# Designs tried in a protein design chat: VHH binders against Large ribosomal subunit protein uL24 (rplX). Part 1

Scores and structures below are computed, not measured.

Target 1, 123 residues: Large ribosomal subunit protein uL24 (rplX), of Solibacter usitatus (q01wa3)
Amino acid sequence: MAIAKRKPAEPVRIELKKEDTVKVLTGRDKGKEGRVLAVNRETGKVLVEHVMMIKRHTRPNPGKQIKGGIAERESPINASNVLIVCPGCHKAVRIAHHIDKIAGGKARRTRVCRKCGQTLDRK
Unless a header shows other numbers, all headers, positions and changes below count from the first letter of the chain; Kabat numbers aren't used for antibody chains.
F, E and O stand for the ipSAE by ESMFold2-Fast, ESMFold2 and OpenDDE, each averaged over both directions (binder to target, target to binder). V2 = 0.75 x the mean of E and O + 0.25 x the DockQ between their complexes.
[cut] marks letters that were taken out.
Atom coordinates printed by the task and the answers are left out, and those that the model quotes come from them; centres of patches stay.

## First folded at step 1 (VHH)

Design b1 (framework vhh_brivekimig_d4)
Fold by ESMFold2-Fast, scan of step 1:
Structure b1 (fold): chain B 123 residues (1-123), chain A 122 residues (1-122)
Amino acid sequence: as target 1 above (123 residues)
Amino acid sequence: EVQLVESGGGVVQPGGSLRLSCAASGFTFSDYAMSWVRQAPGKGPEWVSSISGSGSDTLYADSVKGRFTISRDNSKNTLYLQMNSLRPEDTALYYCAKDYEYGSGEWYFDLSSQGTLVTVSS
């Protein structure tokens, strides 16, 4: 039987990390700032503290009615709809990179603010 | 890219009816549960209703149960909310949301659209 192979989803390149402070660019939460709680690189989404607050519900059991009800929590938002907030200049900015050549031929890549040059990576 | 476009909002008097639509694209619509969420002026988001991918299971917030009906047409990739007996407290921006599985098997709602405004006023 001919079965077409499923093409893997294209990887979404996300520069955001857990604990980053981000600002929402669009939608009902536009202008809100919050800390990144989690990053899902498979879907290109981030979970931001106190942003997109909505009720979650428990996954439906196949062949049965929905169980577990609904509880209010943060909802994921597309990474493209948020920008990192620089701790140095306090503006929502695009992430740039500084490359530092380590002895032995390795390179260290760090995230920096494109506006002020402040390092965004923690030690 | 997942796209959700709400429509059907407007101004209506108390006791009136309105039907909202959400046109979905960029994913296999019938594989995902869908929800309606609203945000009233000065308040946080409030979940309104959810419907399973097949359309066989529905859930409603107590504030709208018996007045609102959620439905879907998987052949048209469209989600609906029929709103009857509208009250001033139903005034809000209404959003549709695709269910999203994240962390320990919990389901989350992805809200990224502009929504559609419903105003109930005398």
Scores: ipSAE 0.000, ipTM 0.086, lowest interface PAE 15.0, mean pLDDT 71

Design b10 (framework vhh_brivekimig_d4)
Fold by ESMFold2-Fast, scan of step 1:
Structure b10 (fold): chain B 123 residues (1-123), chain A 122 residues (1-122)
Amino acid sequence: as target 1 above (123 residues)
Amino acid sequence: EVQLVESGGGVVQPGGSLRLSCAASGFTFSDYAMSWVRQAPGKGPEWVSSISYDSSYTLYADSVKGRFTISRDNSKNTLYLQMNSLRPEDTALYYCATEPYYEDSSGWYDYSSQGTLVTVSS
C-alpha cells in the first residue's frame, strides 16, 4: 500500500524561501553556505544546495518533470538548523519583518535583516 | 520488481521499546538513502528519520530525537529503527521509503510498502 500523503492540520512555520542563501549551524555540514532548493512545510525541512549529500534514487515522475536514476543528491535538513545569509551585511542573521503602510490602508510584510535592516526579498 | 517489507511492529506500553525492520529487494540497496515515515490514525504522514547510503549521516524529526535510532545493514539489504521510551503519540503505521524531496509538495515514495503498525497503549 502506498503512503497516503495529506496536509497536516497545523503546518510548521518557516520564513525561508527558495533561492535564499543560508548557513548551516550544526552537524556534518556546519559552516557551509548554499542556496535553498526546496522548503517542505509539512516536515519543517529544507533542501540546501550541496548540503547533506547522499546517494539517492529518484523515481521517474513526468508530472513533476523528475527523471529516474541514481545521483548524489542533497538530503533534507531542519529549517531550525540554518540561518539566512543577509545580502547586505553578509552575516548569518535572524529574520525580522517590516510592515509597509500602503495608500488604501493595506499593510505588506517584508522580510528584513535583524542586524542591518536590509531587505531579504530579492526582486 | 522493487519491494520494501516492514516488520517488527506490535503493542507496547508507554516507556517500552520496539525495533522495526525493513527488508529491501529488487534494487541496489547500498546505493540509496532510506527513510522511516509514520502515519497516525486520522493524521497526515510525518517524516521520522533518514540515513545516508553509507550510514555516515543520520537525521531525525525533533519529536523522536534522542529516543529513536536509525541504522542499516547493507550486507543484508535491511533498514532498522530502534524505538526507545515510546509514548502514546508514537502510535502509527510505520513505513520505510526512499526519499526524493525536490519541491514543497514532493512527497514520500514507497515501492511496495505495506507498513507495520505500532500501538503504544495505554
Scores: ipSAE 0.000, ipTM 0.115, lowest interface PAE 15.3, mean pLDDT 71

Design b11 (framework vhh_brivekimig_d4)
Fold by ESMFold2-Fast, scan of step 1:
Structure b11 (fold): chain B 123 residues (1-123), chain A 123 residues (1-123)
Amino acid sequence: as target 1 above (123 residues)
Amino acid sequence: EVQLVESGGGVVQPGGSLRLSCAASGFTFSSYDMSWVRQAPGKGPEWVSSISGSGDSTLYADSVKGRFTISRDNSKNTLYLQMNSLRPEDTALYYCAKDEFEYVSGDYYEDYSSQGTLVTVSS
């Protein structure tokens, strides 16, 4: 009898990076734009500033004399439900790739706007 | 230490098919994303396709999407590229590359210094 050790899920390949501006495609926040705060490749989700806001209820803490309250924070959204906003053309676009030569036989793959060709990694 | 050996190239008519192989050694193959990069005569390198370490996630350049299929067999340390509906513009030296993902910049670095395998699509 063997005990099967759970293998961690493989990280989902996501082309979005922290600081990208994205537009939400579906759901209650459809049409909203925001900055990517974090990318979770294991879950395939991104955290976008002011998107998927949830209310966090804090219980009163009698030992610390803290009154309970309500705070709002972002909740993760599937990366498939957002598109990057190009800094050049200011439209929500799909990511394409450009290869730059670095050294003999090596290349760097960078993200570019599929519509206007601008580099997406420049602010 | 890292060694990549491409094979499977040849001369084929437009509309034909070829399957490329890449035998990898010198690293833990299943732990790295792998890519195919091509270089046409007199042109710079072009990224073609990428596959995650487990094989669960794939990406394709717009120029090959729907025609090419990337796959891997981690038990054999081998990467594949199935090329269908080949066009004269697919003529290039094809390289397999081990992806180095740099988290701070979000860029991928490919080493395509191997000899490659030549694909010629001619009528």
Scores: ipSAE 0.000, ipTM 0.225, lowest interface PAE 14.3, mean pLDDT 75

Design b12 (framework vhh_brivekimig_d4)
Fold by ESMFold2-Fast, scan of step 1:
Order: structure tokens, then sequence, then C-alpha cells
Structure b12 (fold): chain B 123 residues (1-123), chain A 121 residues (1-121)
């Protein structure tokens, strides 16, 4: 009896993309909606506009024209803690896929709302 | 309990038309995508068309694009499939389904007995 070969750990599959509108499911920002600014597939985290805001202190540097002060910016949140907001049904939903055949036999994947079927990809 | 009741099937000649209806109950109809799925004799199920909950998006299998039109009336909890320019290969038992059905990651909830469409020459 042979044993199966060990596979390396697979990165977490994230179906969210930049510009998606998502809703936060847990934590201090629970219920907030915002646009996805960035997706990090290595860490499984997303950066969402106006979500998980942190204060950062910047020292003034006159030689480099840097103005000192306290700025607020977003911090990453686990992709598992957000769901895409469907523009059609306005609910936080899971993403499904429609696959269209392209001329020449290539397949193109389109993301759709799992509940209402609305297309989630832009024009 | 989700219930879907199909009707409108029949026997037509090639080039003919039929309109199928599906009466839905047991759920908030306007909140769900609806689909038509068919099964030809001796073959597995084939997805035909889907419509979003609001009716704002429609999807069609390549084999029916330009010939079939999916629509819904949320005030009557009814799904429709207008079938034009029917071909012998459209002969199948037609089912309506709640949700999206035909690809990996698609989810189909329920369909009952279906309605038979026969296109004979």
Amino acid sequence: as target 1 above (123 residues)
Amino acid sequence: EVQLVESGGGVVQPGGSLRLSCAASGFTFSSYAMSWVRQAPGKGPEWVSSISGSGGSTLYADSVKGRFTISRDNSKNTLYLQMNSLRPEDTALYYCARGLYYKSSWYEDYSSQGTLVTVSS
C-alpha cells in the first residue's frame, strides 16, 4: 500500500477583487460597507476603504517636504470576515461563477451573485 | 416548503413556439435567482437560462441564445420561458429551479416534475 504524496499548503482562495463593495461581518467595524482597495492572497487579507482605520504618527522632515502629524489609514482584514455586496439584491452574498466559451474554446469566468444571479464583474 | 410547478409544455413542429410557466411558493421569490434546466431523453441535465431576482440580469446557454427569452413576474411569483424557433434538439423535460444551476459552484435548490416539450418532424 503506498501513501499519497504530501502536497505543499495551498494559498487561501480569494474571489474578491479590487473595487468590489464588501460588508464587514465581525469585529469593531461590523456592518460597515466599503470598496476593496487591495487583495493580499499570501496573507488571505483585504484592505477595505474606511474600514479598520488606524492612526499613524508621521515625523516632520523639512528637507524632504514631509508634513508631520497624525494620519488615519486602513489596515487589512481577513477576507473570511467580509462578504461581497451584490448591486442587484443589496445583500452580502457568496460569489458564484458563470463560465462562457470564447471563440477558440477558451473559457472566461464571470462572477455572479449566488442568491439573485446579478453579474458582479464590471462592464 | 419550496414548491415549483411547471406548465406550458406540449408537442410542436420545428420552427414553432411555446411559453413555459413556473409557479413558485414557499419562499420570497424576488430574493432568488431562478433558472430553467432541461433533460433530453437518455442525457444528463443541461442548464438553459437564468434570471436574477430583480429581473435585471439574464444568462443563456449558447444553444438557446437569440431563440429563448427568460422573464419573471415577481408580483405573481411566476417564472417564464418564451421558446421561439424550436428545433428537434430542444426536445426535453423542462424544469424550473431556485438559484443558479449548471457549473461548479452553482447551487440549485428545488424543482418538481417538470413539463415535457417535444419538437417533432
Scores: ipSAE 0.005, ipTM 0.226, lowest interface PAE 10.5, mean pLDDT 74

Design b2 (framework vhh_brivekimig_d4)
Fold by ESMFold2-Fast, scan of step 1:
Structure b2 (fold): chain B 123 residues (1-123), chain A 121 residues (1-121)
Amino acid sequence: as target 1 above (123 residues)
Amino acid sequence: EVQLVESGGGVVQPGGSLRLSCAASGFTFDDYAMSWVRQAPGKGPEWVSSISWSGGSTLYADSVKGRFTISRDNSKNTLYLQMNSLRPEDTALYYCATGYDSSEYYEFDYSSQGTLVTVSS
């Protein structure tokens, strides 16, 4: 294998969470909507269900009983290239925040749709 | 020549602990993110955990979160996986690899031969 030197940036602030529905803004899958499968805060990338599909191959190793094969998997895309889809207005929107004072005085931060005010946080 | 050599695997009872080590050579270890990946018999590979090049950030698969701890010592070119509260389902061949991952996607440049962990029930 070639020596590939990688030095990822420290974690990027991302407002997206697993299970969010997002719309792709650019590239091959532009306009496609999908569920967020994973968020990589080190790279600033997200994995979206059925977006950026690639074929992955597993290297076989008979002595170690590793099964070789081909599987289709999603590829990560930059979080900046997707927007959350609001369940209320059904549009791709920027995330805003609502701060609620909880009993006892501790503030709670909730993600909301910038356009319609609908809560974006999932149960 | 890039080399990744694991050690620390073995047979342990449920609830037990093991510490895996991965000794790296042939490249600048502290310039790479590192991951642990496992493969149970008859199954495909499953990503377990990742740590950034600086050690400042870690990621864990949901199945091991709270039980496993990934760490690294850049002065010794060594990656570690502390495995606590082991379960029979953790039985697998464990590999160290270079690269980053989100919770459900992985892409690695190099991987090792692996070390076997068996949790007897």
Scores: ipSAE 0.000, ipTM 0.089, lowest interface PAE 18.5, mean pLDDT 72

Design b3 (framework vhh_brivekimig_d4)
Fold by ESMFold2-Fast, scan of step 1:
Structure b3 (fold): chain B 123 residues (1-123), chain A 120 residues (1-120)
Amino acid sequence: as target 1 above (123 residues)
Amino acid sequence: EVQLVESGGGVVQPGGSLRLSCAASGFTFSSYEMSWVRQAPGKGPEWVSSISSSGSDTLYADSVKGRFTISRDNSKNTLYLQMNSLRPEDTALYYCARDYDFWSGEYDYSSQGTLVTVSS
């Protein structure tokens, strides 16, 4: 058998970051919450801890420190199928932005909860 | 359109040598890690070797280490596999493959393959 060819996705704008807590909106794990393990902005996909768990026969990639074999792993999910969970109001919400002026005239964008205004960025 | 075309397969005696080539087109070859993967009759695909986009780093499966050498020529968009000291268990269809997809656990593109038969 030939090696399976993946379907490439067009680049998508993603506001999610590693360590965000998100809630799954669709599919097998609908309603499940988990921590974002990785974000791929080229494919528009995110990897969420303990979400979309499957057994897979993977090939090794030593350059990426991935070893081959059969393992139970998270599968990627489209970023559009998850919403960030606000640490303030504890609801799944869309991300809004607050713009702060910094000394020197540069602007800084901060992610905020659209529902309660709480800062979503850590520290 | 992405295309990978192999050549160099054939029938060889144990202890013999073959050199496989893979001509790439339709993408920026020098930006991708490339690999050789093989599939023996009746078995699943087995990763053989990988080479970094620049060619400075190479990695090999334990079964071929010391016998096979992967290389690339980015100016010619070509990947190579030099196979020495061939054994009957090296008999397989050999595929040229582009970059491992972390998200799916699979290579993102593979070719039609070239048959290597090692027999006495």
Scores: ipSAE 0.000, ipTM 0.111, lowest interface PAE 11.7, mean pLDDT 73

Design b4 (framework vhh_brivekimig_d4)
Fold by ESMFold2-Fast, scan of step 1:
Structure b4 (fold): chain B 123 residues (1-123), chain A 121 residues (1-121)
Amino acid sequence: as target 1 above (123 residues)
Amino acid sequence: EVQLVESGGGVVQPGGSLRLSCAASGFTFSDYWMSWVRQAPGKGPEWVSSISGSGDYTLYADSVKGRFTISRDNSKNTLYLQMNSLRPEDTALYYCAKEEYYDSSGYLDYSSQGTLVTVSS
């Protein structure tokens, strides 16, 4: 039986942020590390520098001031297929959470390395 | 303006269960992630669990995975925490918190009295 495909009522929560270093876990780029360039919370995908590269052929169009050529650019990958690389232990790790009290009755939830406990936010 | 009122705490023996509730008001409840935060005597606050506005996504601290279940009823503006297989180290004042995001960081507002959970034989 077919599985119904539907869009979430809200954006998917992704624990990754722009500028994180991540390692690809599966697929053609398995083992490759790169910087997160963008996070799309509506689709659950991330764009990682030099990962999932595709070739784009552009035809010259002088009327549009377009020069022909071949360029490569990143394509999105599911956030579930990458793990953050801890700056402290340099391993691909799952993200754990730590809570920091900031003001009376308020706190900030931050990301920490599950293996070494190093803060992944604010160094 | 934002008001959160926790209830359901009590004294239980190790291995027991409790269900905590949080009644929310002053904001559009279904638009926000909600979290449970606990603070044990003499310790700082510890994040326990979070749930998305729709209830479709949940996150748990490693110390409670498989034992606690977070849920919500948006029609009643109420957040729940079902706690099973309770341990002495779960003894704490439990707070519910509204979560907001800024610069991809989660900010928790739990300016409430909390509900006390004591696990002891």
Scores: ipSAE 0.000, ipTM 0.396, lowest interface PAE 10.2, mean pLDDT 77

Design b5 (framework vhh_brivekimig_d4)
Fold by ESMFold2-Fast, scan of step 1:
Formats: structure tokens, sequence, C-alpha cells
Structure b5 (fold): chain B 123 residues (1-123), chain A 122 residues (1-122)
């Protein structure tokens, strides 16, 4: 398996953050909910806890003392294929934004549930 | 050629801490995501953590989340794993590996050398 260099890419706008609870909309894990473990803005993908589980097979390499085996891990899913689950209304919802003025005249953007209006960034 | 040299393993008691290092050479370190993978005696390999090439994104396995911290110093071509609150089940050989992108985790062991042994026992 050859390793290719990581090519420069423009970041994809993604509203999801680590620790968000999301629901899968399509594919083999449709309807499953899990916590966002990571967001990759270069690929537009997210890693969701216990979602898109794959088996990874490693060949043994005696010269390097590497044991062969099988490990299970999450596989990335397109951010467009998940929706955030609101902690208030417990439904998969679209993210809306509220703009607040902070001290000193600077504005702060806060994520809110489009359905119930609950803040998604504060707990 | 690509070389990865792990160090920092040892024997600690439960609740202790260790910091692992991985010195990389033979490629442009900052262009690649890096991972830590471990293999416990008698078990298959387990992914532990990943970090993007710039260091801006990190991922952790549930089993180590909140206890381990992955980091990198691109000026030194070095990857780190800070391990706190160690448990007997953390006993394993720890390997570092290069990935094509941080969403590509299929070839963890391609560049790892002998790994570094971590033993947690009392």
Amino acid sequence: as target 1 above (123 residues)
Amino acid sequence: EVQLVESGGGVVQPGGSLRLSCAASGFTFSDFGMSWVRQAPGKGPEWVSSISGSGSDTLYADSVKGRFTISRDNSKNTLYLQMNSLRPEDTALYYCATEWGYDSYEDYFDYSSQGTLVTVSS
C-alpha cells in the first residue's frame, strides 16, 4: 500500500463540532445516533462514535515485530449525511445561528436549534 | 526512506503516566496525518489516536479519551502521546504511523519500526 502526499485543499464549511450528538440520514447506519469524534474540513467528513464501523486487517511483519490481526474502528461519513440532535427537543434538526454582541463591540455567533431555539453551544 | 522511531515506553503502576515520542524522517512530516496504534499481548491492533498534518484536528478512541493527548512538533518532525491515568488494559506495544489524510487509517503499521512497550502493572 503506497502512501500519497496529502494535497492542499480548500476547507469545507461544516457547522458540526466535536462532542455534538448527530443522527445518520443515509446508508447502512441510517437512523443511528452518535457523538462526533472529529471534523475534517478538507474532506467534508466527520467521524461519529460507533458509526460506519470497519474491520482493519494488518499483515504480520516478523522483521518489525508486528503482529497481524483485526481491529474495529469508525470510518468517516460525509457531514451532509448527518444532522445534529438537539439536546432540548431530542430531534435531528438543522443548525441556525444567533448573533450576539459581546463586551467591547465584537459580535459572537452562536449555534441554535432551528426547531426549538435552544442554544447548541452552551450546556 | 521513511523511518519512524518510537520511544518513551516503560513500566508504570496503575494511575501513572508516560509520554511517548515518535521521531520521523525521510518525508515532509507536516504534509501527513499521524496516528498511534497499539497491540496488546494476544490481541489484534487497536487504533488509539490521530492528528492532522497541521495539528489542528485530533481524534481519540473511546478507551483513551480524556486520558491521552496526541500532539506534534512539525519543527522537530516529532509526534507525541501523553498518557495519563494508565490502566492495566493499556499494556501494549505502541506504534506510530503515517496516513494519507486523517480520514485514511488503513496503513498504520507500514512505517512503524519495533514500537515501544508500555507495561502497566502493580
Scores: ipSAE 0.000, ipTM 0.106, lowest interface PAE 15.7, mean pLDDT 72

Design b6 (framework vhh_brivekimig_d4; at its last look DockQ between E and O 0.08; V2 from the best seeds 0.00; counts 0 for: pae E 12.4 > 2, unsure alone 63.9 < 65, placed apart)
Fold by ESMFold2-Fast, scan of step 1:
Structure b6 (fold): chain B 123 residues (1-123), chain A 122 residues (1-122)
Amino acid sequence: as target 1 above (123 residues)
Amino acid sequence: EVQLVESGGGVVQPGGSLRLSCAASGFTFSDYYMSWVRQAPGKGPEWVSSISSSGSYTLYADSVKGRFTISRDNSKNTLYLQMNSLRPEDTALYYCAADLEYEGSYYEMDVSSQGTLVTVSS
């Protein structure tokens, strides 16, 4: 019997979108909630407002009227390290799916809270 | 033109097994996630399983975990669903779907096929 060598996993399909509220599950920002600012599907990472803050130093450039300083901005976090917060039940939940119209037609798959059934998509 | 043709459905007793196939054409099959969706009599559609473009990542609905196995053969442009330990609740019309795009919070699925009927009864 052959033993299959484990291949690296493909990136998990990211169900998160801009404006979602998410909760951080691990790391220095564990327990913090924030709004998703961007999703990078190639890297599997998301930018969450006020999460993974880093200091960036900007050097002054008088010729271009650029002032030096220290600014704080978000750093990407793996999508696997956050869970969406349901607007209905206010809990961090796994995303379930609702499908509209099938039986020989086009279908739309929409995001639903696994705990309370509330739609996660605003209209 | 995307074309999906399901087959393999039939009548089987509880505890039995069945293997569904979906022959795909009209698009680059190996570039897309593929899914199985079912619709039971009197119920709305239910997502069953998905598989990544290479086949190395799979997802299952809680109702079928441990019983169903999704797989694909990109050289044959074919999607499969191996269904074991079938229950009466698995009785449904089964469709395969190409997950053509992910745009924001929704997925556009092509399910214009007729599906294949699976009936689990004594």
Scores: ipSAE 0.084, ipTM 0.526, lowest interface PAE 5.0, mean pLDDT 78
Fold by OpenDDE, look of step 2:
Structure b6 (fold): chain B 123 residues (1-123), chain A 122 residues (1-122)
Amino acid sequence: as target 1 above (123 residues)
Amino acid sequence: EVQLVESGGGVVQPGGSLRLSCAASGFTFSDYYMSWVRQAPGKGPEWVSSISSSGSYTLYADSVKGRFTISRDNSKNTLYLQMNSLRPEDTALYYCAADLEYEGSYYEMDVSSQGTLVTVSS
């Protein structure tokens, strides 16, 4: 097994956002839930809190009380390997979209739970 | 295209020394943290050392502290790892990697690398 990384993928549309709660579908952390920390649309990956932990270097950040040195940090997981947990029905679900017509011929897309219809977007 | 090419590996006796090099191209080298990672036969990858973009900050795994020294020359787009007092357990394929801090998170660059083999044996 090589450490070599894959060539960056074409930018992909990821419907997940920071602060979403997601459930891991596969891998060593299957079944774990965590908050989305970051989204990378260039690689198609997300950082999820406490998921795919690895030893990494850490830059000191006094403001966040982070000491420099060796620390365990989250590593990116493919966005396709997680599902958002609906705040309404509390199930891991696929994201659907509701289209709202706005004045002036514009439309707004809202993320909704495919199962219960609950809005997934935060105010 | 972004490339990282390692060199300097070889066979040495315990207690010996090696100096690894990593030549970078295809990106602004001086903007990135650089790291060494190694993978021993039958084991997963292990983080070894990191150095900040300017070289002012260095980090080491406990297993190599006091023996290994990471450095860089931004004018040459080159990362180095001086390895002293080598041990059999240091035997591994050594890779270099570039890391980027973005929006409060750390990202690893997706770069293909072949690594350089270090073998420590009597």
Scores: ipSAE 0.014, ipTM 0.280, lowest interface PAE 8.3, mean pLDDT 83
Fold by ESMFold2, look of step 2:
Structure b6 (fold): chain B 123 residues (1-123), chain A 122 residues (1-122)
Amino acid sequence: as target 1 above (123 residues)
Amino acid sequence: EVQLVESGGGVVQPGGSLRLSCAASGFTFSDYYMSWVRQAPGKGPEWVSSISSSGSYTLYADSVKGRFTISRDNSKNTLYLQMNSLRPEDTALYYCAADLEYEGSYYEMDVSSQGTLVTVSS
């Protein structure tokens, strides 16, 4: 009888990319929109501009030439708690994918807006 | 409440070894770069070592490179510093710090910690 095929563990998959505009779905910042500043694919978290703001005390670090001080900075949120905002229809949407065949027999996977079909990928 | 609690310090002779631990609670430990910092009596703080959130990237001050090893266990929310070949110059209060790396900057959380004292002397 057939046996389930095992595969190796995979890292967390995130469809969001730096510079995407996203809308926050839950938490203290629900409804805010912001630009994705960074993606941590190992943890599945993202930094979103002006979202999850915290006060940060930066200690002096002579070995890294970092001055001390206090500043506000974004903290990570789970990528599942945001949706991309389509630049074409300006709505928070789920991401769909299309596979294009290009010259040379190669394929390109692109992110598209589920509502209006515009590409979400940048050049 | 965010907490970092260090342990494992003590008095050892030159050439000895110690293993420091830093137990974290009240935040998502696995999202943060962690650092060890030390402060000798009468001196300012000195950065010792840092480790990335996954543990895959480590960095050391030149003064400890080759003698100290930083590591972490994200399942136990614990940061470690293995200190070998200890010297009198390593005598200090050691404490851990949580950092968020973003665009080439390190941002420490404002946490209360006690540190653990390491004394290297005959």
Scores: ipSAE 0.000, ipTM 0.150, lowest interface PAE 12.4, mean pLDDT 75
ESMFold2 (binder alone), look of step 2: mean pLDDT 78; pTM 0.785

Design b7 (framework vhh_brivekimig_d4)
Fold by ESMFold2-Fast, scan of step 1:
Structure b7 (fold): chain B 123 residues (1-123), chain A 123 residues (1-123)
Amino acid sequence: as target 1 above (123 residues)
Amino acid sequence: EVQLVESGGGVVQPGGSLRLSCAASGFTFEDYGMSWVRQAPGKGPEWVSSISYSGSDTLYADSVKGRFTISRDNSKNTLYLQMNSLRPEDTALYYCAKDSYDILTGYEEFDYSSQGTLVTVSS
């Protein structure tokens, strides 16, 4: 017989964005830092450069413009298993928010470091 | 910047052997799969062999299986290709390549922009 967990998953808000530098908190790549390549808010996962690398064997296929080889690529990791690295204090930190009221009355959330208070939004 | 410098090419008689080397810099060598690609005069590039980031997995084109051996030394950032039982058909400019995976499209690519090393098999 199959055994299933009964606790339902609730939506988790992901505050990470592409180009963020994150540190892996658990698993095979614990302690590694890398750049966020993609965020999947539907699955709650992020793709981090050179994290959770998998091997794929591909034969040359001229019809698909694919060259043969052993491809090593990232595998998604749960956003809860990484923590953003602050560009200001260089520590892995939790994300806090500053709320700005703009001319149109719309609130804008700016990500800030909980330890040093500097903005996490670059560029 | 990714820098790849090939060496070890030369002129050899059919049945002879050569060992090619590729010195890599500008990236974390041990995190990437590596490949050898060759281009014969008047032909497009042909994939020859690939090796995984750890060196535990290798793959070869059918034309070179049993004759060529790919290997790497991650402590020296160096890729090798041992070429035995060389044939006139192996005459080509040989490039080493850093394996690349386009996450958006899912296609494998090879990053090579060096001069390559010329292998001439003649008698």
Scores: ipSAE 0.005, ipTM 0.193, lowest interface PAE 10.9, mean pLDDT 74

Design b8 (framework vhh_brivekimig_d4)
Fold by ESMFold2-Fast, scan of step 1:
Structure b8 (fold): chain B 123 residues (1-123), chain A 122 residues (1-122)
Amino acid sequence: as target 1 above (123 residues)
Amino acid sequence: EVQLVESGGGVVQPGGSLRLSCAASGFTFSEYDMSWVRQAPGKGPEWVSSISWSGSDTLYADSVKGRFTISRDNSKNTLYLQMNSLRPEDTALYYCAAYTYEYDSGTEYVYSSQGTLVTVSS
């Protein structure tokens, strides 16, 4: 598999959002926890702070005065390989949903910890 | 699995020459721009040279212009750096890097190798 030629994945339902704290379940970074920096729903991948660190090289562009260099940066990881860390129980957990029934309105769905029931959405 | 393996480093006297090679595997070499980067002891990484996927464009850092030549052989999946008129300031760990041209999540990688040591001393 080429580094830029990945087989497209089927769209996957991702409940993770930016700023969530997640724990890596498998691979070289198994056990690491970090903040979600970005979610890509087209590829099913998330970018997690300090996870899957690689050296990135920037191509120089003389017309734009861009000097080439190398930086250590995060690489995307499949969302299926991470679990959200609950702020209440501090464990990696599955996301459950609480449905708020609103009189005369639409039901609202809120993410909650399956183990302790704490709200996972920031307010 | 992407793999980049350098060779050709060593010890030379000032004014000498070395040719570095970078053998690439695990990706379609001919579709990627390639670069040489070096890191001298106690300094940050310094870009040295780049070559386009086709070999039509080359770029050089001002510190190496006229002394170094980057080239590639797409039929052999190999990148080269010909280093002439070497100076003590060229002493560094040299490594090659592959750029990606398709920027989608999971394909925005650029891989670099372990590096090969070049020492220029008396």
Scores: ipSAE 0.000, ipTM 0.135, lowest interface PAE 12.5, mean pLDDT 73

